# Ledger of designs, part 33: VH-VL binders against UPF0179 protein Maeo_1037

Target 1, 145 residues: UPF0179 protein Maeo_1037, of Methanococcus aeolicus (a6uvu3)
Amino acid sequence: MDKRITLIGSKIAKTGNEFIYCGVLEECSECRFKKICHDGLIVGKRYRIVSVRSAKHPCIAYGDGVKVIEVEPSNNFTILIESKKALEGLTLSHSDIQCNNILCKYYNLCHSEGMPEKYKIMELHEKIKCPKGNSLIKATVSTIN
Below, E stands for the ipSAE of ESMFold2; O stands for the ipSAE of OpenDDE; V2 stands for 0.75 times the mean of E and O plus 0.25 times the DockQ between their complexes.

## First folded at step 19 (VH-VL; framework fv_nezutatug)

Design y4 (from u6 with light chain F94W W96Y; at its last look DockQ between E and O 0.53; V2 from the best seeds 0.00; counts 0 for: pae E 3.7 > 2)
Fold by ESMFold2, look of step 19:
Structure y4 (fold): chain C 145 residues (1-145), chain A 122 residues (1-122), chain B 107 residues (1-107)
Amino acid sequence: as target 1 above (145 residues)
Amino acid sequence: QVQLQESGPGLVKPSQTLSLTCTVSGYSISEGYYWHWIRQHPGKGLEWIGSIYHTGSTDYNPSLKSLVTISADTSKNQFSLKLSSVTAADTAVYYCARVDWYSGYGDYFDYWGQGTTVTVSS
Amino acid sequence: DIQMTQSPSSVSASVGDRVTITCKASQGISSWVAWYQQKPGKAPEPLIYYASTLESGVPSRFSGSGSGTDFTLTISSLQPEDFATYYCQQANDWPYTFGQGTKLEIK
């Protein structure tokens, strides 16, 4: 998939940042920049910012303005999975780990947004010490849609 | 159609201030564009001088920063360049120009004035 | 500042020839390059932006390519009105900077 050009709030327009595209907002329906902001993006898909231009532009949705960015799909994720199920090369169905400890430093790895229904384990990393006692391992996974 | 036109003296003495005005037609300078000054030296390429955003904020080429002032007069639909302490090295054709991202990616000068020649000589 | 180095400095060519002009950036600038045509006594006019997108009204014989540091403007079949000086410009960061120009002359 080739790079895409879009606009995003200036405060989050940093190379390496990721976001989930949520579609055209109602307040943007009559915006003259609607096409550049939204064309080529898929609702629900995660994107990674790969370049940022420095100029800031006005936008109704972002009070501090927006910047022009280039993005690419974020197809590889780092997540935590149960160590017992973790074998490189396997395809698993995604299920969230049952834990609502929002103060946990691993929370975002256990509850990764935009994760597809199925994924392939590409690489296993270190086991982590889960505060709840779960046996979890950090893994790089790939979407297989 | 948007139209830009430079005006000002064609001859300036060394150490004086060069003052140029760009008059914009067909568009209000207060409506969300960047307005620029660019110069072209004899036998040398193009050099960006600086810009003003319609709200009045400015950015200048660091090589000229202490010498340049760009301002806007929205009531006259004009923006202006002042370059202080000029020398013979400031002899050039001066252009005003617009950068627009409403119709493109905001990465190029879509409208230019015709240019005005300024000579710095004793 | 990002330096844009243009090559060649001049080209002599005939109507119908294919002409290629190259511009190299001193650091990566993604695709944030524009190309301009300037005829004697006139301001530059935009031809291409974002490395490869033609400006409205520009003939399809003009094309641009490149990403990163190396960029090319191509005229596939030279016409009499194409004899001019051509400039590249980076738009990645301030200060905006231009190549030194390529003068295209009739042979």
Scores: ipSAE 0.251, ipTM 0.663, lowest interface PAE 3.7, mean pLDDT 83
Fold by OpenDDE, look of step 19:
Structure y4 (fold): chain C 145 residues (1-145), chain A 122 residues (1-122), chain B 107 residues (1-107)
Amino acid sequence: as target 1 above (145 residues)
Amino acid sequence: QVQLQESGPGLVKPSQTLSLTCTVSGYSISEGYYWHWIRQHPGKGLEWIGSIYHTGSTDYNPSLKSLVTISADTSKNQFSLKLSSVTAADTAVYYCARVDWYSGYGDYFDYWGQGTTVTVSS
Amino acid sequence: DIQMTQSPSSVSASVGDRVTITCKASQGISSWVAWYQQKPGKAPEPLIYYASTLESGVPSRFSGSGSGTDFTLTISSLQPEDFATYYCQQANDWPYTFGQGTKLEIK
């Protein structure tokens, strides 16, 4: 458990929600809260919100304000993988499924952000009917430490 | 070092407005932190009244919201409390305090004024 | 509002004793709890914040623990200067709320 405190937009500040930390915004560079908001997070990494303080605080980057949250790095991910690679217990190197259809409802599962370089398939779920005909299956994968 | 000092009348008549000022030294209230008012009725516990953010945003105790106004004067490095329509129940020691949360390790009242006694009496 | 139920309301102890004060929150508040010491005629002074972090300058005989709803302040070995009233406080939600206080008296 590696808990960290940070701030996030109040609209998405919910326990259980996940987000990808994308780095410091230009308007945040001189902000007094820069340390809390940014110094403890790694760019490109996915975090899960484990607790939320109720108080809302003003923020120039978030019009609806921000809330203090506790976060942990995400260890489990739900993604689509090629069926031929789908085997529970197998370790794979992550690679996005090559597809440029950004309007596809599965696009984010095929192009998951914040993924580790390697992961272990923990559980296989249903096969997905890919509009392009790819043989895909939904899987829960875990970070390998 | 940060210091807070409450000031204002120690006696207020019922139905009048209680006015207190907290003078901060050693730190500019415009630079950061939350600035709070807390009171303690004689022989009782602590009750949070409200706060003002360094940006000027305010938060009030719902039980007192309709009667409380907190403001700040950055030019004087002061913030103030106004409590309208006071009654005997508002007799208390009033504290101003600062909340530190910039550290990223949680909020708490890290600096307090010495407190000022306000008695509501005819 | 979040209620902080503090116990006991009073405790008598001797120098050198171990003393434990508890505070129960009406809902889960993670570690957003602070503890304060107040002596007669004085303002409260912070002891612990974020449930278990010792405030700078506070003796190591003071410690805090807990997460979620149950929190504890412990004084491992009472010193004469420790007899005072202690308060817990939650910072999870507006309005901030305090426990009722625990008066620590000399036995």
Scores: ipSAE 0.438, ipTM 0.805, lowest interface PAE 1.3, mean pLDDT 92
ESMFold2 (binder alone), look of step 19: mean pLDDT 89; pTM 0.924

Design y5 (from u6 with heavy chain Y102E; at its last look DockQ between E and O 0.65; V2 from the best seeds 0.00; counts 0 for: pae E 3.8 > 2)
Fold by OpenDDE, look of step 19:
Structure y5 (fold): chain C 145 residues (1-145), chain A 122 residues (1-122), chain B 107 residues (1-107)
Amino acid sequence: as target 1 above (145 residues)
Amino acid sequence: QVQLQESGPGLVKPSQTLSLTCTVSGYSISEGYYWHWIRQHPGKGLEWIGSIYHTGSTDYNPSLKSLVTISADTSKNQFSLKLSSVTAADTAVYYCARVDWESGYGDYFDYWGQGTTVTVSS
Amino acid sequence: DIQMTQSPSSVSASVGDRVTITCKASQGISSWVAWYQQKPGKAPEPLIYYASTLESGVPSRFSGSGSGTDFTLTISSLQPEDFATYYCQQANDFPWTFGQGTKLEIK
């Protein structure tokens, strides 16, 4: 089943938002809501919020409370890939762009979290001027069925 | 098993404050879930009044917010409703109810009191 | 506020009939809908929650379906004890709201 119910911080509980599930925190291990929060999600996977309920519930991890959401695994991702690999319809194994400049505005696109092991390039976008001189292009990629 | 029971005066004069108490048995209101008041005017449908969470936070129907106060006494395992400045429009059967949300499914009223009739009349 | 438009307002049916009650939300509310049965002089009792999940102890002739804006409560084979008023309810957004009710009368 693709759709899951879980809880997320109220401030980021918006339809269309995405998040990476990082697993159970130590302080959550004995929480009575652990089941709804954690049991249906996979560590490292990116999820998209498809619905949000307005009711706010208390949470020790989120000071502003949490809301009930429905989520689905993300299927499409926007990332930077090497230009030489950029071909629509091509299937690639994911690998981060090798760069240690965490202050770069493209860092998250070069080091995207929650990516599938393999993906298909669906659409190519603009070339990106990498400050380090890498030949990169923005691409929409999709998980392999 | 969880049981809810409404109590309070069945007759209130106009402009006075309606006060009701819901006594919960079989479950401690301080441990979980959140607790609601609903009313039903004679021959009419159901109207949500408000709720109080087991932590004490409250939510109110905007149509009644300025007049409604919901509180809880965990030592007595009770939660209460106060509705100020009542009119004939507030004549109704008042229900307290528990909402289950912790199961991982949609919220719904899983347990109800039998209801208490409150008539606003001079 | 989210309005829940319930139809029909009343229905007469015979024992054994299939009865369908619908509820339309004024906006998308996913599956956050519950159905209740209320008999005269009694408090409502839950039948369905999360649009299609049967409450414990409720006969299997009751079923719920729908998602988004359109929801349905179905009684596959009406029984004498099913005489009651039925309500839908949304819990997606505060204030929580109910349908206006459907009075089911048995011929």
Scores: ipSAE 0.720, ipTM 0.879, lowest interface PAE 0.7, mean pLDDT 94
Fold by ESMFold2, look of step 19:
Structure y5 (fold): chain C 145 residues (1-145), chain A 122 residues (1-122), chain B 107 residues (1-107)
Amino acid sequence: as target 1 above (145 residues)
Amino acid sequence: QVQLQESGPGLVKPSQTLSLTCTVSGYSISEGYYWHWIRQHPGKGLEWIGSIYHTGSTDYNPSLKSLVTISADTSKNQFSLKLSSVTAADTAVYYCARVDWESGYGDYFDYWGQGTTVTVSS
Amino acid sequence: DIQMTQSPSSVSASVGDRVTITCKASQGISSWVAWYQQKPGKAPEPLIYYASTLESGVPSRFSGSGSGTDFTLTISSLQPEDFATYYCQQANDFPWTFGQGTKLEIK
């Protein structure tokens, strides 16, 4: 098991929830708990919460406090891929969709952080209407290896 | 090294308030850990009473909550327990304890006081 | 409250024996279990936390295992100083609760 113990805001501390670790916030740079909150986590990597302790602890970044959690790396992602390449069970090499519109509501699905070099399509969902006219479909994918 | 020492009366009459103080040396109670009271009854096991964070936030065992007050005095590096309306059932050895924050995120007691025996009797 | 049930209540054993003590939680608590040793007239002392991690200075003959609801403390070869009472404790939810203890006595 590649489990790690960390702290996360109490409102999102639920088993099964996932988050992307974005690094140390400016408000936390001088925090005495900085090591406990952040050690062993990789910026941009997605984690799944596998257990939660119920006690809350005070935190400057989370007004409702934080809870101790166990996490593991998450290998399943929801992303947008080109519809013409999308077939369940297929393994694809990762390539980002060419788009620099950071105001797009789909931006994070087109530029998912922590994506591996290759992935397997596990499930296809709905197509979306891309503002640039790309033919894109939501997919759940899994890392290979 | 970190040391915890309980102090207070060994004998308390029924219906009165039990007051205990834990004096901490070798470590500051304001360093962001929780400080606990735990008691051990004759012929029974261990019972968690409650805890205090150095900023004054407390958690109490629900079975004792209306009777228990835990407070801290950071200038004296002490924290204290008051248990009101005591009965013979409150006769026990009382321990103060620290939680290991670094390794367990508050999941076990790494330092205990030596314990002080309190008898509730007329 | 989460109940912690230890078994056996007591063990009579000889120096050199292997002893196993179990602790069962009334609900899943992941690995949030600690074990303590208590000698007469003394406070409990930590042995193991997070189900299987040895506290610093604890001899390697002590080990812990388990997750979820079932947890085990094992002493692989008893020494004279190991005759004591042992407690498990859960730290998943307040109130923190302890097992009733297991007395390990000389046979």
Scores: ipSAE 0.416, ipTM 0.727, lowest interface PAE 2.9, mean pLDDT 84
ESMFold2 (binder alone), look of step 19: mean pLDDT 90; pTM 0.927
ESMFold2, look of step 21: ipSAE 0.332; ipTM 0.706
ESMFold2 (binder alone), look of step 21: mean pLDDT 90; pTM 0.927
OpenDDE, look of step 21: ipSAE 0.547; ipTM 0.838

Design y6 (from u6 with heavy chain V99I, light chain T53D; at its last look DockQ between E and O 0.69; V2 from the best seeds 0.00; counts 0 for: pae E 4.8 > 2)
Fold by OpenDDE, look of step 19:
Structure y6 (fold): chain C 145 residues (1-145), chain A 122 residues (1-122), chain B 107 residues (1-107)
Amino acid sequence: as target 1 above (145 residues)
Amino acid sequence: QVQLQESGPGLVKPSQTLSLTCTVSGYSISEGYYWHWIRQHPGKGLEWIGSIYHTGSTDYNPSLKSLVTISADTSKNQFSLKLSSVTAADTAVYYCARIDWYSGYGDYFDYWGQGTTVTVSS
Amino acid sequence: DIQMTQSPSSVSASVGDRVTITCKASQGISSWVAWYQQKPGKAPEPLIYYASDLESGVPSRFSGSGSGTDFTLTISSLQPEDFATYYCQQANDFPWTFGQGTKLEIK
């Protein structure tokens, strides 16, 4: 896979962690590290940290500093899908579960960010008891490309 | 072009404080990069001592942390090393160096001073 | 601290020879390795960074490879000016550490 080098807040700079790149902050617009931090990443895309350097560097956006990391685009995602659509090997177009309960512990799984437009269901996991009564199942899905 | 030059006494008595200064030309240390001190004992390898960022933040080798102080004078475009309570083990060639931190391709030392020999002797 | 075990400690070679120097890290450090050349009485000069990228101005006969724990510096065809001591350096974790060095001598 094509690795990219970037910087991220030191507290979240851990191998295996994932993040969604959200773009350039206003305070970063004139930063000398803008190229490293931003130019190689795509807004809205999820990345996995595959390597972390221990050195902590000053950053105006992160009070605790930043660390240099190597990242790869995430290809696998864990999400909740409707049970009726849950079939291993099936290709689906992504759509968020329609729910406005942001306090639900499953909200992020129902409204996953950085998802590809289409994905293949690789593995089905346990059914989830949705507080609203939706029939949902946890699934590992992979980007189709 | 960027140039680094070490300066300071070549002879220091035991238990005294070793003081060195690195003068940087061709680039302002206040504007960026990562500035370091490295030493090399006679006939030995290289040992990283510590560093200072353009922001003034410092990092030290844990083995020397209690004895090392690195500071910067942006008005003179210099950064300095103080090593207290020196012994014969501190006899070495001392280098100041720069890391091109902004490239993102690793913390390697791209520019070095010519080095200055410091001998600890009574 | 991360230890960089460099080998061999010394090597004798002739002009035109292919020379390989290795450096093994005590733990995985991705590609955060640099190589330096040092001649007597001179400061080290960078050759390779990020394991395999050539520093500007460095002849193409120098190359670096490796990832994780095992790294190599290769001189494809040794030139007279290449006889010197070479050092690897890891840049993954503080404190920065160097290999013990490899003295490349003329046979």
Scores: ipSAE 0.495, ipTM 0.820, lowest interface PAE 1.2, mean pLDDT 92
Fold by ESMFold2, look of step 19:
Structure y6 (fold): chain C 145 residues (1-145), chain A 122 residues (1-122), chain B 107 residues (1-107)
Amino acid sequence: as target 1 above (145 residues)
Amino acid sequence: QVQLQESGPGLVKPSQTLSLTCTVSGYSISEGYYWHWIRQHPGKGLEWIGSIYHTGSTDYNPSLKSLVTISADTSKNQFSLKLSSVTAADTAVYYCARIDWYSGYGDYFDYWGQGTTVTVSS
Amino acid sequence: DIQMTQSPSSVSASVGDRVTITCKASQGISSWVAWYQQKPGKAPEPLIYYASDLESGVPSRFSGSGSGTDFTLTISSLQPEDFATYYCQQANDFPWTFGQGTKLEIK
């Protein structure tokens, strides 16, 4: 696995929690721990906390301090897929939903950036009311490289 | 080069308070490290007692928490252990130690003092 | 508290032998394990951290492996100076705890 060690605010530091790495904060620019805290993380990438060490350390960016964690990339996405293709456990090739309505409240679920060529359906959720009339269901999927 | 040296009495009577001091040289205790006390009982292995960060924040082994106080004196570059109400069970070699968390992988004790033997006996 | 159970309690081996020592955690601790060597009359010295990373200055005959609950320390070709007691330590959660030790005796 592609595990990495970093630091995160003590309140968020729980195994199973996920976060999106947003880059080095301006408050951290001159921090002596900057390298260990930020190296190896990709801006915009989602990570899942897989291990938390209990020792707490002071940090300017987090008032309750930080803890050392191990993280791994989170490959899970929530997207909309055509209901007729939706079966839990099924592997699908990605096919964009043909819709260019940027004002649609579901636009980002239909056009998720970073979607891989293939994915496995992990869990099906509710069907949605598509303004264009497409039969769509909300799903949690995982990547298959 | 970091060096740790324990000092204090080698003999303490039951019910008294054990006081030990660790003197640090070659490094300032204010510079981002946690400073620890660990003891080794005769034939029974190693037991972590507790730690202090230079700002006064402490963590103690829950089994000892009501009896232990760890403090730091940054002007003397020292940190100290007080263990109250000692019994014969507190007879051990006492070490001060530093954890290296700068390595980015984990806390392990990279520098230890030479150890000081404390006997609790009447 | 996380218990660390070491085995065996004692090993007798000859120079040149491969020796393995195991340590089992009572809970999953990822790779947050360190190993120490303690010679008689001296403080413990670190050998390995993060389950498998060798401390600077430690001979390459020492190696570590494992994750989760099961960890090993291996000495690939035992030398006379390796006579010592070896301890594992978990660094996952307070209180930090140690295995009870493995005494290595060279025959």
Scores: ipSAE 0.203, ipTM 0.660, lowest interface PAE 4.8, mean pLDDT 83
ESMFold2 (binder alone), look of step 19: mean pLDDT 88; pTM 0.910

## First folded at step 21 (VH-VL; framework fv_nezutatug)

Design i1 (from y5 with light chain A91D; at its last look DockQ between E and O 0.63; V2 from the best seeds 0.00; counts 0 for: pae E 2.4 > 2)
Fold by OpenDDE, look of step 21:
Structure i1 (fold): chain C 145 residues (1-145), chain A 122 residues (1-122), chain B 107 residues (1-107)
Amino acid sequence: as target 1 above (145 residues)
Amino acid sequence: QVQLQESGPGLVKPSQTLSLTCTVSGYSISEGYYWHWIRQHPGKGLEWIGSIYHTGSTDYNPSLKSLVTISADTSKNQFSLKLSSVTAADTAVYYCARVDWESGYGDYFDYWGQGTTVTVSS
Amino acid sequence: DIQMTQSPSSVSASVGDRVTITCKASQGISSWVAWYQQKPGKAPEPLIYYASTLESGVPSRFSGSGSGTDFTLTISSLQPEDFATYYCQQDNDFPWTFGQGTKLEIK
């Protein structure tokens, strides 16, 4: 659909993998391949790798080289939301669960990166027993744009 | 304009090593792109042999890997193919070619040499 | 290895005809397919890359389509200079592989 071409480190270049594009690195600012690596991506957005070419290309920033990949913006996310907000079909503005316990196994679900500003709850899953007592539920959400 | 030209002996005896060189003009191989060898047996299709970057990194066809060595000499703007222990099956037209990988879209053989015929015969 | 099954192996056509050549990959390879034209005694010349992008200088009567496993090269109106052998090629995975070729002959 909205397929884009870019380069990524060879070790993480795998179909199905997702990544958050974080922008241009200083060492890449003057790179001749800056266009292919960066121009098609949006900072802060999550992308899914949909195809990987096997060729490993030289890169000044990646000692192991890079591979050409095709990516699509991720549209579906699995996150934890407050139970009181959990209703299938409801549109919400994204906000992280307020928690600083980075050792919690649910931390990434409570603090999902690359989330759209607004999303629609597509499916509700199991309730999560939060160690801090928060009433949370696992949900599949989709971007509305 | 970019030009590639193969050179080497047109006749090689069985069990010997086939050695070819591709001379590139109009573009420095040290500047980029991806350099390849392809061969075509008489009356047959095309077979990819292997590739090399100016950094020296190589990829080989697994069917030929144990017998193939590709190298590059940036000072001469050349890259070479060595195929050891040749047999009659290695009789073919050998092409060197350039691949544009840098755009992400144009990863194809955009420039070819004219090809050089190598016959393996006793 | 990824196999590129090209069909037909040969085709007879007349000037002005519409000609279609198909290439089927043994597995999904996105759009990483190129097409080449080869005339006797000459090196292959690129026609299409990334499945549907026309190489610079190639006449617009040539077109490519497809994604995943099925790819097609089309010549909308065959010209005398188009009689040659055509090859598809995948560059998704090493080893890069070619179709067995399609010889386009004059009827």
Scores: ipSAE 0.747, ipTM 0.903, lowest interface PAE 0.6, mean pLDDT 94
Fold by ESMFold2, look of step 21:
Structure i1 (fold): chain C 145 residues (1-145), chain A 122 residues (1-122), chain B 107 residues (1-107)
Amino acid sequence: as target 1 above (145 residues)
Amino acid sequence: QVQLQESGPGLVKPSQTLSLTCTVSGYSISEGYYWHWIRQHPGKGLEWIGSIYHTGSTDYNPSLKSLVTISADTSKNQFSLKLSSVTAADTAVYYCARVDWESGYGDYFDYWGQGTTVTVSS
Amino acid sequence: DIQMTQSPSSVSASVGDRVTITCKASQGISSWVAWYQQKPGKAPEPLIYYASTLESGVPSRFSGSGSGTDFTLTISSLQPEDFATYYCQQDNDFPWTFGQGTKLEIK
């Protein structure tokens, strides 16, 4: 019963995709769809698309139109953490991995946007080959808020 | 509160164009989202024909797309169906219907006209 | 096109019986199913949308359930006025499509 119905740009409306809700744009202040687009969504919160209706609707903010989607809050997501800190069930305080290599294919897993101060490790996966030689492991974590 | 009423000829000859009009009362078609035509064949059941958004944008069933035109006249609070080159297969009861996004955010038909029977016969 | 297959094609039941009608989609459609009742000589009337939400003014003996590909309409404690044909409709993908109908007769 935690599903919400909203609208999103047709190009990014794919099941499994996630997004961070950023609020109402100035262009949307007089839009008749404002309520369906924005009701029940929390600014800064991550959502996962769980279904997409194929019909496209016109939208000022999205040139290719929008589609109706069902979303749920995304409580779990994947990050890289230092292997020595990685124990399933452990709650960690968020600590950025010190690396400024924005061209690294793992960059977004090391610098996950919207990470809360604390998280719980739910599942450990494979170690990865870090170009800088850091000992990192991929983990599914749950936000604690 | 909202009422829809189909009007048009009940008998059309093969190869002619079928023209129907839906008159809407109790609501302005410029304030709704989508206005639809649906037909019911005696042996084939219900078939969606197409829709029009109040600004003029249309969607048509691919099986009918080359034969169908849906238009709206907001000054008369009406929308219309034209189906060209009709055959006996186009004999059906024709309904106009409304979708109201604000209630369920889907495309289910909350109001229907009474239906008008169209027979294609020589 | 998404095919909607209803079962059974017809049902005879007694007043007070519980009746279920099923609708199967040819692909996953989440909860984007509506149900309609049609009495002879009249237009279809909406009963349920979004698989399980009852349309305003519809008696509470009607209920819907399902998600994905399999959906049901249930009439608890059947009444004489429920004699009609029932249709499911998907609104997930264009073109919108209907099931072939289920005719319900009261014994």
Scores: ipSAE 0.463, ipTM 0.751, lowest interface PAE 2.4, mean pLDDT 84
ESMFold2 (binder alone), look of step 21: mean pLDDT 89; pTM 0.918

